# Designs tried in a protein design chat: miniprotein binders against q89ai5. Part 1

Every score and structure here is a prediction.

Target 1, 221 residues: q89ai5
Amino acid sequence: MLKTILAFDTSMSVCSISLLHKNRKYNIQKECRNNHTLYLLPMIHEILKKNHVSLNEINIIATSKGPGSFSGVRIALAVAQGISLGLNLPHVISLSTILIMAEQVWNNHKISKVLAIITVNKTSVYWIQYSRNFHGLWIKKSKAIILNLSKALEKILSLKKQWALVGNGWDKFPKNILKKIFITNITFPNSKYIISLISANSIYQKKEVLHKIIPIYLNER
Below, numbering starts at 1 at the first letter of every chain, in headers, positions and changes, except where a header shows other numbers.
ipSAE, averaged over its two directions, is called F for ESMFold2-Fast, E for ESMFold2 and O for OpenDDE. V2 adds 0.75 times the mean of E and O to 0.25 times the DockQ between the complexes of E and O.
Where letters were taken out, [cut] stands.

## First folded at step 8 (miniprotein)

Design v2
Fold by OpenDDE base, look of step 9:
Structure v2 (fold): chain B 221 residues (1-221), chain A 85 residues (1-85)
Amino acid sequence: as target 1 above (221 residues)
Amino acid sequence: SDELQRLADRVEELKQKIEQLLQRIAKGKLSPEIQDEIRQLAQLIRDLLQELQRLGSPDLTTLLSEVEILKVLIQALQWALRAQS
């Protein structure tokens, strides 16, 4: 039986919902700012209704586990928990927000080296590097770290190879210094790439018990 | 403030009730009473949101966000349970 996958993300300012049904992929997204709780369920309803899929036909719930905003990450996980428990699907797939954005870089640009810089606050950014191997797996090339702007700048200048940049932290740096980085303008995860990752490699099909998912927050309340 | 603490305590109590319910559902302990409990929790959420919104204090922003997350969780659960009926 073909799997019906509902994937969504609210880890940043955008609600992104994707549906895989009968080998067809659908996606809708909206800038929600801080109102994800108002739009997420209606958007899920919309994408299901538009494609004549019942909620109970869903076999897999997939979302991000961050990094993202404290509220945004938790909203996605809360909805995943509610739907999965109600459908008797106690396991969900949770992927890193960075993996989702990295997969978009590969899809759009065929670049295998991805640097994520995401703003944490006025003076600090989140930093992590991934590389896609020949099997299509994204491998961490650095540990996730929070850097002040000066240290982030030093690290950018020390890069020996060109990296594709994702996230929104780059606007804090002089444009001339960013010549070593390819700016992708990917600033949020698109949930269609959750489905792409799951479909491409079994390693991304790992189901997790909801209460064992460790969310990654860029900030605290 | 005393009011902030009172509201924070109510939010925590609500979280605990929801967590207990979710654990029961996860263990397969579905009963007609579960639907009633969900309805009751949904009402408590509505009441608490109304109170938080009425007060309109910037200091309540975090609590408001917490209750909104609980709201969407319960709504998602209710929707899914109805889809299985």
Scores: ipSAE 0.867, ipTM 0.940, lowest interface PAE 0.4, mean pLDDT 91
Fold by ESMFold2, look of step 9:
Structure v2 (fold): chain B 221 residues (1-221), chain A 85 residues (1-85)
Amino acid sequence: as target 1 above (221 residues)
Amino acid sequence: SDELQRLADRVEELKQKIEQLLQRIAKGKLSPEIQDEIRQLAQLIRDLLQELQRLGSPDLTTLLSEVEILKVLIQALQWALRAQS
């Protein structure tokens, strides 16, 4: 009858857990820095305990697959794998961190054009553009590429349309670029927007066998 | 160094054992043999974490992260199995 969804993300500096149960949504989050393994499982215990939900009541597990930190993305996938196998749930929903942040832009501002800029290292950023269609589906409008800062600035200055910026990489650029970009304060994914994506379009409900999920890391592998 | 490589080989063996176990769990019902194997892997993880922490070298940070990921996987699996029974 009603779906019970446990969603979580540890791809960046914040651990976030969300629960949909009996059509009600709950969210907790914590700044974890490099301590994702310390906080993820206790936070899942907390959200379930506070809302009187047993782990065996979950029928959908959803998590991020990146892009994000090498260890952070793998921690979320590892916990999803452990829980799904133990509950005999053979599949999980995995979503891009970019789409999670983009859906927050849509939720907060009703803006359908999103540019993600995420710091890779001191001299380079990850770049990708998405647009949301009327069916709630995010469509790629650029390649996912890694650019040095000067090339990224050149590309920003060449934009013809207004884009909302997500990610933690915008602080590397001078403010005079603002006329082409709406800078949001959305610098990390929040797992509540995993649930929002699933609700927005059935394509985001596609379940994947966990060993087939290819994580997206900010560094080349 | 030689110690770094020896520890890396032990971590890789542990990863392979865990991957093989997870494939067996995905294919079938949980058995007492699998439950025993999970407990043994949890102990191997604890022993390896203790050794990595005892050595405390900064160049072991990647290996420590790898084992911590395996720890939370096994902890999540054990929790879910207990909730299911």
Scores: ipSAE 0.801, ipTM 0.915, lowest interface PAE 0.4, mean pLDDT 86

## First folded at step 11 (miniprotein)

Design y5
Fold by ESMFold2, fold request of step 23:
Parts: sequence; structure tokens; C-alpha cells
Structure y5 (fold): chain B 221 residues (1-221), chain A 85 residues (1-85)
Amino acid sequence: as target 1 above (221 residues)
Amino acid sequence: SDELQRLADRVEELKQKIEQLLQRIAEGEISPEIRDEIRQLVQLIRDLLQELQRLGSPDLTTLLSEVEILKVLIQALEWALEAQS
């Protein structure tokens, strides 16, 4: 029985939808900023129609749970809830946006040490560090914390190892002092790497009942 | 204002109706009554969005966002139920 996975993310300004069907992967994305509700369902319709997949063929729903915008994370979870209940699939896979971006770093650069710095507001950023082991697991190497910009700068300057940076928060710091950081172009999660995570290690296939998923919000502004 | 509170109360009523429906579906209820209730919820959502559009106040942005999220939830549910039948 082959898995047919519908994966999507609207946690940041880009909406991305991915479909795994008969071992083939499909992906579409669109900049949607504050218009996530206008684009998410039509994009899911589009990827299914273009690839001749009926909604009832989906047997796994996977989405991001954050960190991300308050409305964006909730929109993805709401659509996941509606589809999963209507298809009688009471459990979904939920993954951190940080792991999704980290897996893209691994895919693109084969770098196993990832620092995420994500803008929360004009004065603060979300910070977390991960390292990938050879089993394809991302292991936390710091606590997830929200730092004001001055404390984040202090922490950057005190880094002892080289890290690949994901997220959009790096532009708040002078580039000439980021000597321990490889700045990537990965500033938002792409749902293609939700499917990559699920394939990389069985721990990422853990399903949860939607009301037990605890979302992670960057802010409510 | 009083109008903001009236709209907030209507949104809360909508949320409660949706939560009750989702719980019944999660517990396995499949009936023509479910489809009729979804049609009623779609109408409530349409009415709320139309009223919020008519007022057009920046103070209503949070309520608009709440109703839009409920809209996509119900649209997704309706689509998935149709695909299963």
C-alpha cells in the first residue's frame, strides 16, 4: 500500500503544497503574505487536479505547527482539520518549521549544523540550533528562545562553531560580523521538505490528533 | 463598541456550533443532518463576512481573520466529505 501524502505550510509569507503519490513528488508555492486563506485550498485543488489525484486517495495529511505567524499557522491547521475529519483520517503529522528548513539545508548543501533566526517583531528574534546525525535526525543543540536584538547579537558573536543560518532574521545584523555563520537563502519553509523529513527517519512519521497539537506562534501582531 | 461586541458574540456562537459539529464527526457520526448543518454554517459565515465587509472598520480585522479561518475549515470539511461519498 503506497503512501499518498498531502503536505502544506502557510506559517510564513509563502504558501507551499506538496504531494507524494506513487513515489513521485510534486510541489507548488506562492507568495501569499496576509492572503493565506485565499490561496491554500485553491492551491491544494490545483496540485491534485494537475496530477490526477482525488482527495479521497490521500492517506496522510502533514503540516507545519510553527513557529510561524499566528494566523498562518492556524490556517494550515484549520485546513488540515477539515480535510482529515472529512476523509476520516483523525491523525495528522505535524512538524516544526525549523526542521523543515533545516532539511532543506541538508538537501541543498549537505550541512548538518543549522541555526534558525526568525523575526518575531522589530525588536526580537526566535533562536534555535539543530544538528543532524547520520540517521537523519535533527537534534536540538540549544533551547528555543526569543531574544531581543542585542542579546541575539551577543549570542552570534559568542558562537564557537560554524552554522548554516535559516530564517529571515539575519538581515537585522551587519553581515561583516557574522563570521561563524553561512547565510543561506532559506528564509521560509517549503512543504517539499516535510515529505523529505518523513522519508528520512520514522520518528517524523508520528501522527497526532489535531486538538493535541500545540502550535508555536512567533507573535500575534 | 456595542457593534463590535455584537459581532464578536456572533463569531463565538459560530465557533461553538462548529466545535460541536467537528466533535460529532470525529466520534463517527455520518448522517444527512451533518450535510444540512454544514449548509447552515456556510450561510452563517457568509452573513458574518458580508456584515464585516459592509462595516469595513480596521477594528474588525481580528474578527475578519477568525471568520476567514472558520470559512476555510468548513470549506475543507465539505470538500473532503463530498470526496468520501
Scores: ipSAE 0.813, ipTM 0.924, lowest interface PAE 0.4, mean pLDDT 87
Fold by OpenDDE base, last read:
Structure y5 (fold): chain B 221 residues (1-221), chain A 85 residues (1-85)
Amino acid sequence: as target 1 above (221 residues)
Amino acid sequence: SDELQRLADRVEELKQKIEQLLQRIAEGEISPEIRDEIRQLVQLIRDLLQELQRLGSPDLTTLLSEVEILKVLIQALEWALEAQS
């Protein structure tokens, strides 16, 4: 039986919603800034209605667990919780925003090495590295860390291999230094790549009890 | 302020009520009583949001955000329950 998957992300400034139904994938997105609560449910309703899918046809709910904004990550998880419980779906799939962005890098550029740099505040960035293996799995190559701009710059300069850069942290660095990395302009997780990850490998189909999902926040507000 | 603390306490109480309701639903309780409790929570959320918005204090931004998240949670739950019905 073909699964109907609803995937969405609000972890950053964009509300991204995707639907897999009868082996067709649909996606809508909107720049929401800080107003995700106003748009997420209406947009889910829109994508379902437009494609003649009822809410009760959803078999899988998938979202991100961050890293992202405090409110943005929580909004997606809250909606996932509400829909999941109401539909009697015991589990939700939660993926790292970095994995979602990394999958987009693979899709668009076929680059297997992804560096994520995300702005935390004026003086610091979130840093993590992933590499795609031959099975299509994204393997963590560094521990997630928060770095000041100076240390982040030093690390960029020390990179020996070509890395594709994702996130919005690139604007904190001189343009000449950024020539050492491939700038993808992927600044937010697109929910269509949640579906891609789930479809590509059973490891990404791991269902979690929602209350056991540990979100990752980049800020306290 | 005493007012900030009062509002914070109300938000925490609301959160606890929602958590209890969600636990009951997760345990398989589907009853008319659950639907009534959801309606009551929707009203409590509305009232609290109106009060928070009326005060318009920067110090209330965190509480406002928390109640907005609770709002979307309950709205999503209500919508999904209606779809099963």
Scores: ipSAE 0.861, ipTM 0.938, lowest interface PAE 0.4, mean pLDDT 91
Fold by OpenDDE base, fold request of step 23:
Structure y5 (fold): chain B 221 residues (1-221), chain A 85 residues (1-85)
Amino acid sequence: as target 1 above (221 residues)
Amino acid sequence: SDELQRLADRVEELKQKIEQLLQRIAEGEISPEIRDEIRQLVQLIRDLLQELQRLGSPDLTTLLSEVEILKVLIQALEWALEAQS
């Protein structure tokens, strides 16, 4: 039986909603900045209505668990909780925003090495590396760390292989250093790649109890 | 301030009521009482948001954000429950 999947992300400045129904994938996105609570439910309603899907036809709710904005990550989880409970779907799928962006790199560029650099504050960035294996699984190649700009620069310079860069932290580095990494211009997780991950590998279909999801925040409220 | 503390306490009380309701729903309780409680929570959220917005203090930004998240959670829940009716 074909699954109907509703996936969405609000972890960054973009509200991204995707729907898989009868093997067709739909996506809508909007730059929301700090107004995700105003747009998320209306956008979910829009994508369902436009594609003639009822809310009760959804079998799987999927979202991100960060890293991202404190409020942004929590908004998506709150909506996932509300919808899932109301539909008697006690479990949701939550994926790392880095995995979602990495999957986009693979789809767009067929690059298996992804470096994420995301701005935490004026002087610090979040740093993590993933590599796609031959089974299509994204394997963590470094521990997630917060680095100052100087240490991040040193680490970029020490990279022995070309990495595809995701995140918004790249603009903080000199242009000459950016020649050592492949700039993808992927700065936010697109929810359509949540569906891609879930569809491609059963490992990403792991359902979690919402209150047990450990979100990753890049900033404090 | 005393006002900030009062509002923080109300937000915490609201959060606890929501958590209790969500637990009951998760356990399979579907009743007119649950629907009534949702309506009551929607009203409490509305009243609290109105008060927070009226005050317009930068110190209330965190509380406002918390209540907005609770609002969207309850709205999502209400919408989903209606879809099952």
Scores: ipSAE 0.860, ipTM 0.937, lowest interface PAE 0.4, mean pLDDT 91
Fold by OpenDDE base, look of step 11:
Structure y5 (fold): chain B 221 residues (1-221), chain A 85 residues (1-85)
Amino acid sequence: as target 1 above (221 residues)
Amino acid sequence: SDELQRLADRVEELKQKIEQLLQRIAEGEISPEIRDEIRQLVQLIRDLLQELQRLGSPDLTTLLSEVEILKVLIQALEWALEAQS
């Protein structure tokens, strides 16, 4: 039986919703800034209605667990919880925001080395590196860390290989320094790559009990 | 402030009620009572949002955000339950 997958993300400034139904993929997105709660459910309704899919046809709910804004990550998880419980789906798929963005890098650029730099505050960025292996798995190459801008700059300069940059933190650095990295302009996770990850490898099909999902927040508020 | 604390307590109470409801649903309880409780929670959320918005204090931004998350959770749940009916 063909799976119907609803995937969405609100971890950053964008509401991204994707639907896999009968092997067709659909995606809509909107810049929501801080108003994700106003747009997420209506957008889910829109994508279902437009494609003549009933909510009860959904077999899998997938979202990000962050890293992202405190509210953004929680909104997606809250909606996933509400829908999954109402549909009697005991588990959801939660993926790292970085994996979703990394998968987009692979799709668009066929680059296997991804550096994520995400703004935490005015003076600090989130830093993590992933590398895609031959099996299509994204492997963490560094621990997630929060760096001040100076340390982040130092680390960029010390990179020995070309990395594709994702996240919204790149604007904190001088453009000339960014020549050492490939700027992808991927600043938010697109939910269509949640579906891509799930479809590509069983490891990303791991279902989690919602209350056991540990969200990753970039900030406390 | 005393008002902030009062509102924070109400938000926490609301959160606890929602968590309890979600647990019951997770355990397989689907009943008219659950639907009634959802309606009550929707109303409580609405009332609390109205109060928070009316006060318009920057200090309430966090609480407002929390209640908005609870709102979307309950709305999602309600929508999904209706789809199963």
Scores: ipSAE 0.857, ipTM 0.935, lowest interface PAE 0.5, mean pLDDT 91
Fold by OpenDDE base, last read:
Structure y5 (fold): chain B 221 residues (1-221), chain A 85 residues (1-85)
Amino acid sequence: as target 1 above (221 residues)
Amino acid sequence: SDELQRLADRVEELKQKIEQLLQRIAEGEISPEIRDEIRQLVQLIRDLLQELQRLGSPDLTTLLSEVEILKVLIQALEWALEAQS
């Protein structure tokens, strides 16, 4: 039986909602800034209604678990919890925002090396590297670290290979340094790539009990 | 402030009530009583949000955000339960 998947993300400034139903994919998104709680449920309702899908037809709920804003990550997980529990779906799929953005890089550019730089605060960025293997799996190539801008700049300059850059932290660096990296303009996780990851590889179909999901926050507020 | 502590305590109490309800539903309790408890929680959330918004203090921003998350959780749950009825 074909699965109906509802995927969404609010981990950054954008509310992104995607629906897989009868092998068709749908996506809507909106810049929400800090008002994710006002838009997420109405947008889910909109995408379901527009495509003539009832809420009870959903078989899989999928979202991100960060890294992202403290409130943004929690909002998506809260909605995933509410919907999954109400629909008697005991498990939710939660993916890293970095994997979601990396999958978009592969889709758009066919680049297998992704560097994520995400703003944490005025003086620091989150840094992590992934590479796609021949099976389509994203393998972590560095530990996640928080760096000051100076150390992040040093690390960019030390890169020996071309990396595709994702995240919003790149605008803090001089433009001349960006010649060593491929700027993708991917600054947020698009939920359609949650569905892509789930559909492409069974490893990303791992269901988790929601209360056991450990979110990753870039900040404490 | 004493007012901030009072509001923080109310938010924590609300959170505990929601956690207990979610646990009961997860254990398979679906009853008219559960629906009534959800309606009561919706009202408590509404009242608390109105109070927090009325005060408008920057110091309450964190509490306001926490209650808004609880609101969207309960709204999502209520919507899903209604879809199964």
Scores: ipSAE 0.862, ipTM 0.937, lowest interface PAE 0.4, mean pLDDT 91
Fold by OpenDDE base, last read:
Structure y5 (fold): chain B 221 residues (1-221), chain A 85 residues (1-85)
Amino acid sequence: as target 1 above (221 residues)
Amino acid sequence: SDELQRLADRVEELKQKIEQLLQRIAEGEISPEIRDEIRQLVQLIRDLLQELQRLGSPDLTTLLSEVEILKVLIQALEWALEAQS
């Protein structure tokens, strides 16, 4: 039986909702800024209604676990918890926002090396590197670290290979230095790539008990 | 302030009530009482949001955001339960 998957992300400024039903993929997105709580449920309702899918037809709920904003990550997890419990779906799939963005890089550009730089504050960025293997798995090539802008710049300059850049931290660097990196303009995780990851590899189909999901926050409240 | 502490305590109490309810549902409790408790929580959330918004203090922004997350959680739960009924 074909699985109906509801995937969504609110980890950054965008509400991204995706639906897989009868092997068809649907996606809607909205810039929500700080109003994710206002838009998320209405958008889920919209995508279901538009495609004539009932909420109770959902077999899998998938979202991100960050890294992202403190509130944004928690909003998606809260909605995932509410829907999953109400539908008697005790498990949720949670993926890294970086994996979701990396999968988009692969889809759009067929680049296997992804560098994520995400703004944490005025002077610091989140840094992590992933590489896609021949099985389609994204492998961490570095530990996640927070760097000041100077150290991040030094690290960019030291890169020996071309990396595709994702995240919103790139605007803090001189344009001439960014010539060493392929700028993808992927600044948020698109939920359609949650579905892509889940569909492509069983490792991303790991269902987790919601209370055991460890969220990753870029900032504190 | 004393008011901030009072509101923080109410938010914490609300969190605890929600956590207890979610645990009961996770353990398989399906009863009319669960639906009634959800309705009560919705009302408590509404009242608390109204009070937080009325006060409009920057110091309450964190509490307001926390209650908004609880609101969307309970709304999602209620919607899902209704869809199965």
Scores: ipSAE 0.857, ipTM 0.936, lowest interface PAE 0.4, mean pLDDT 91

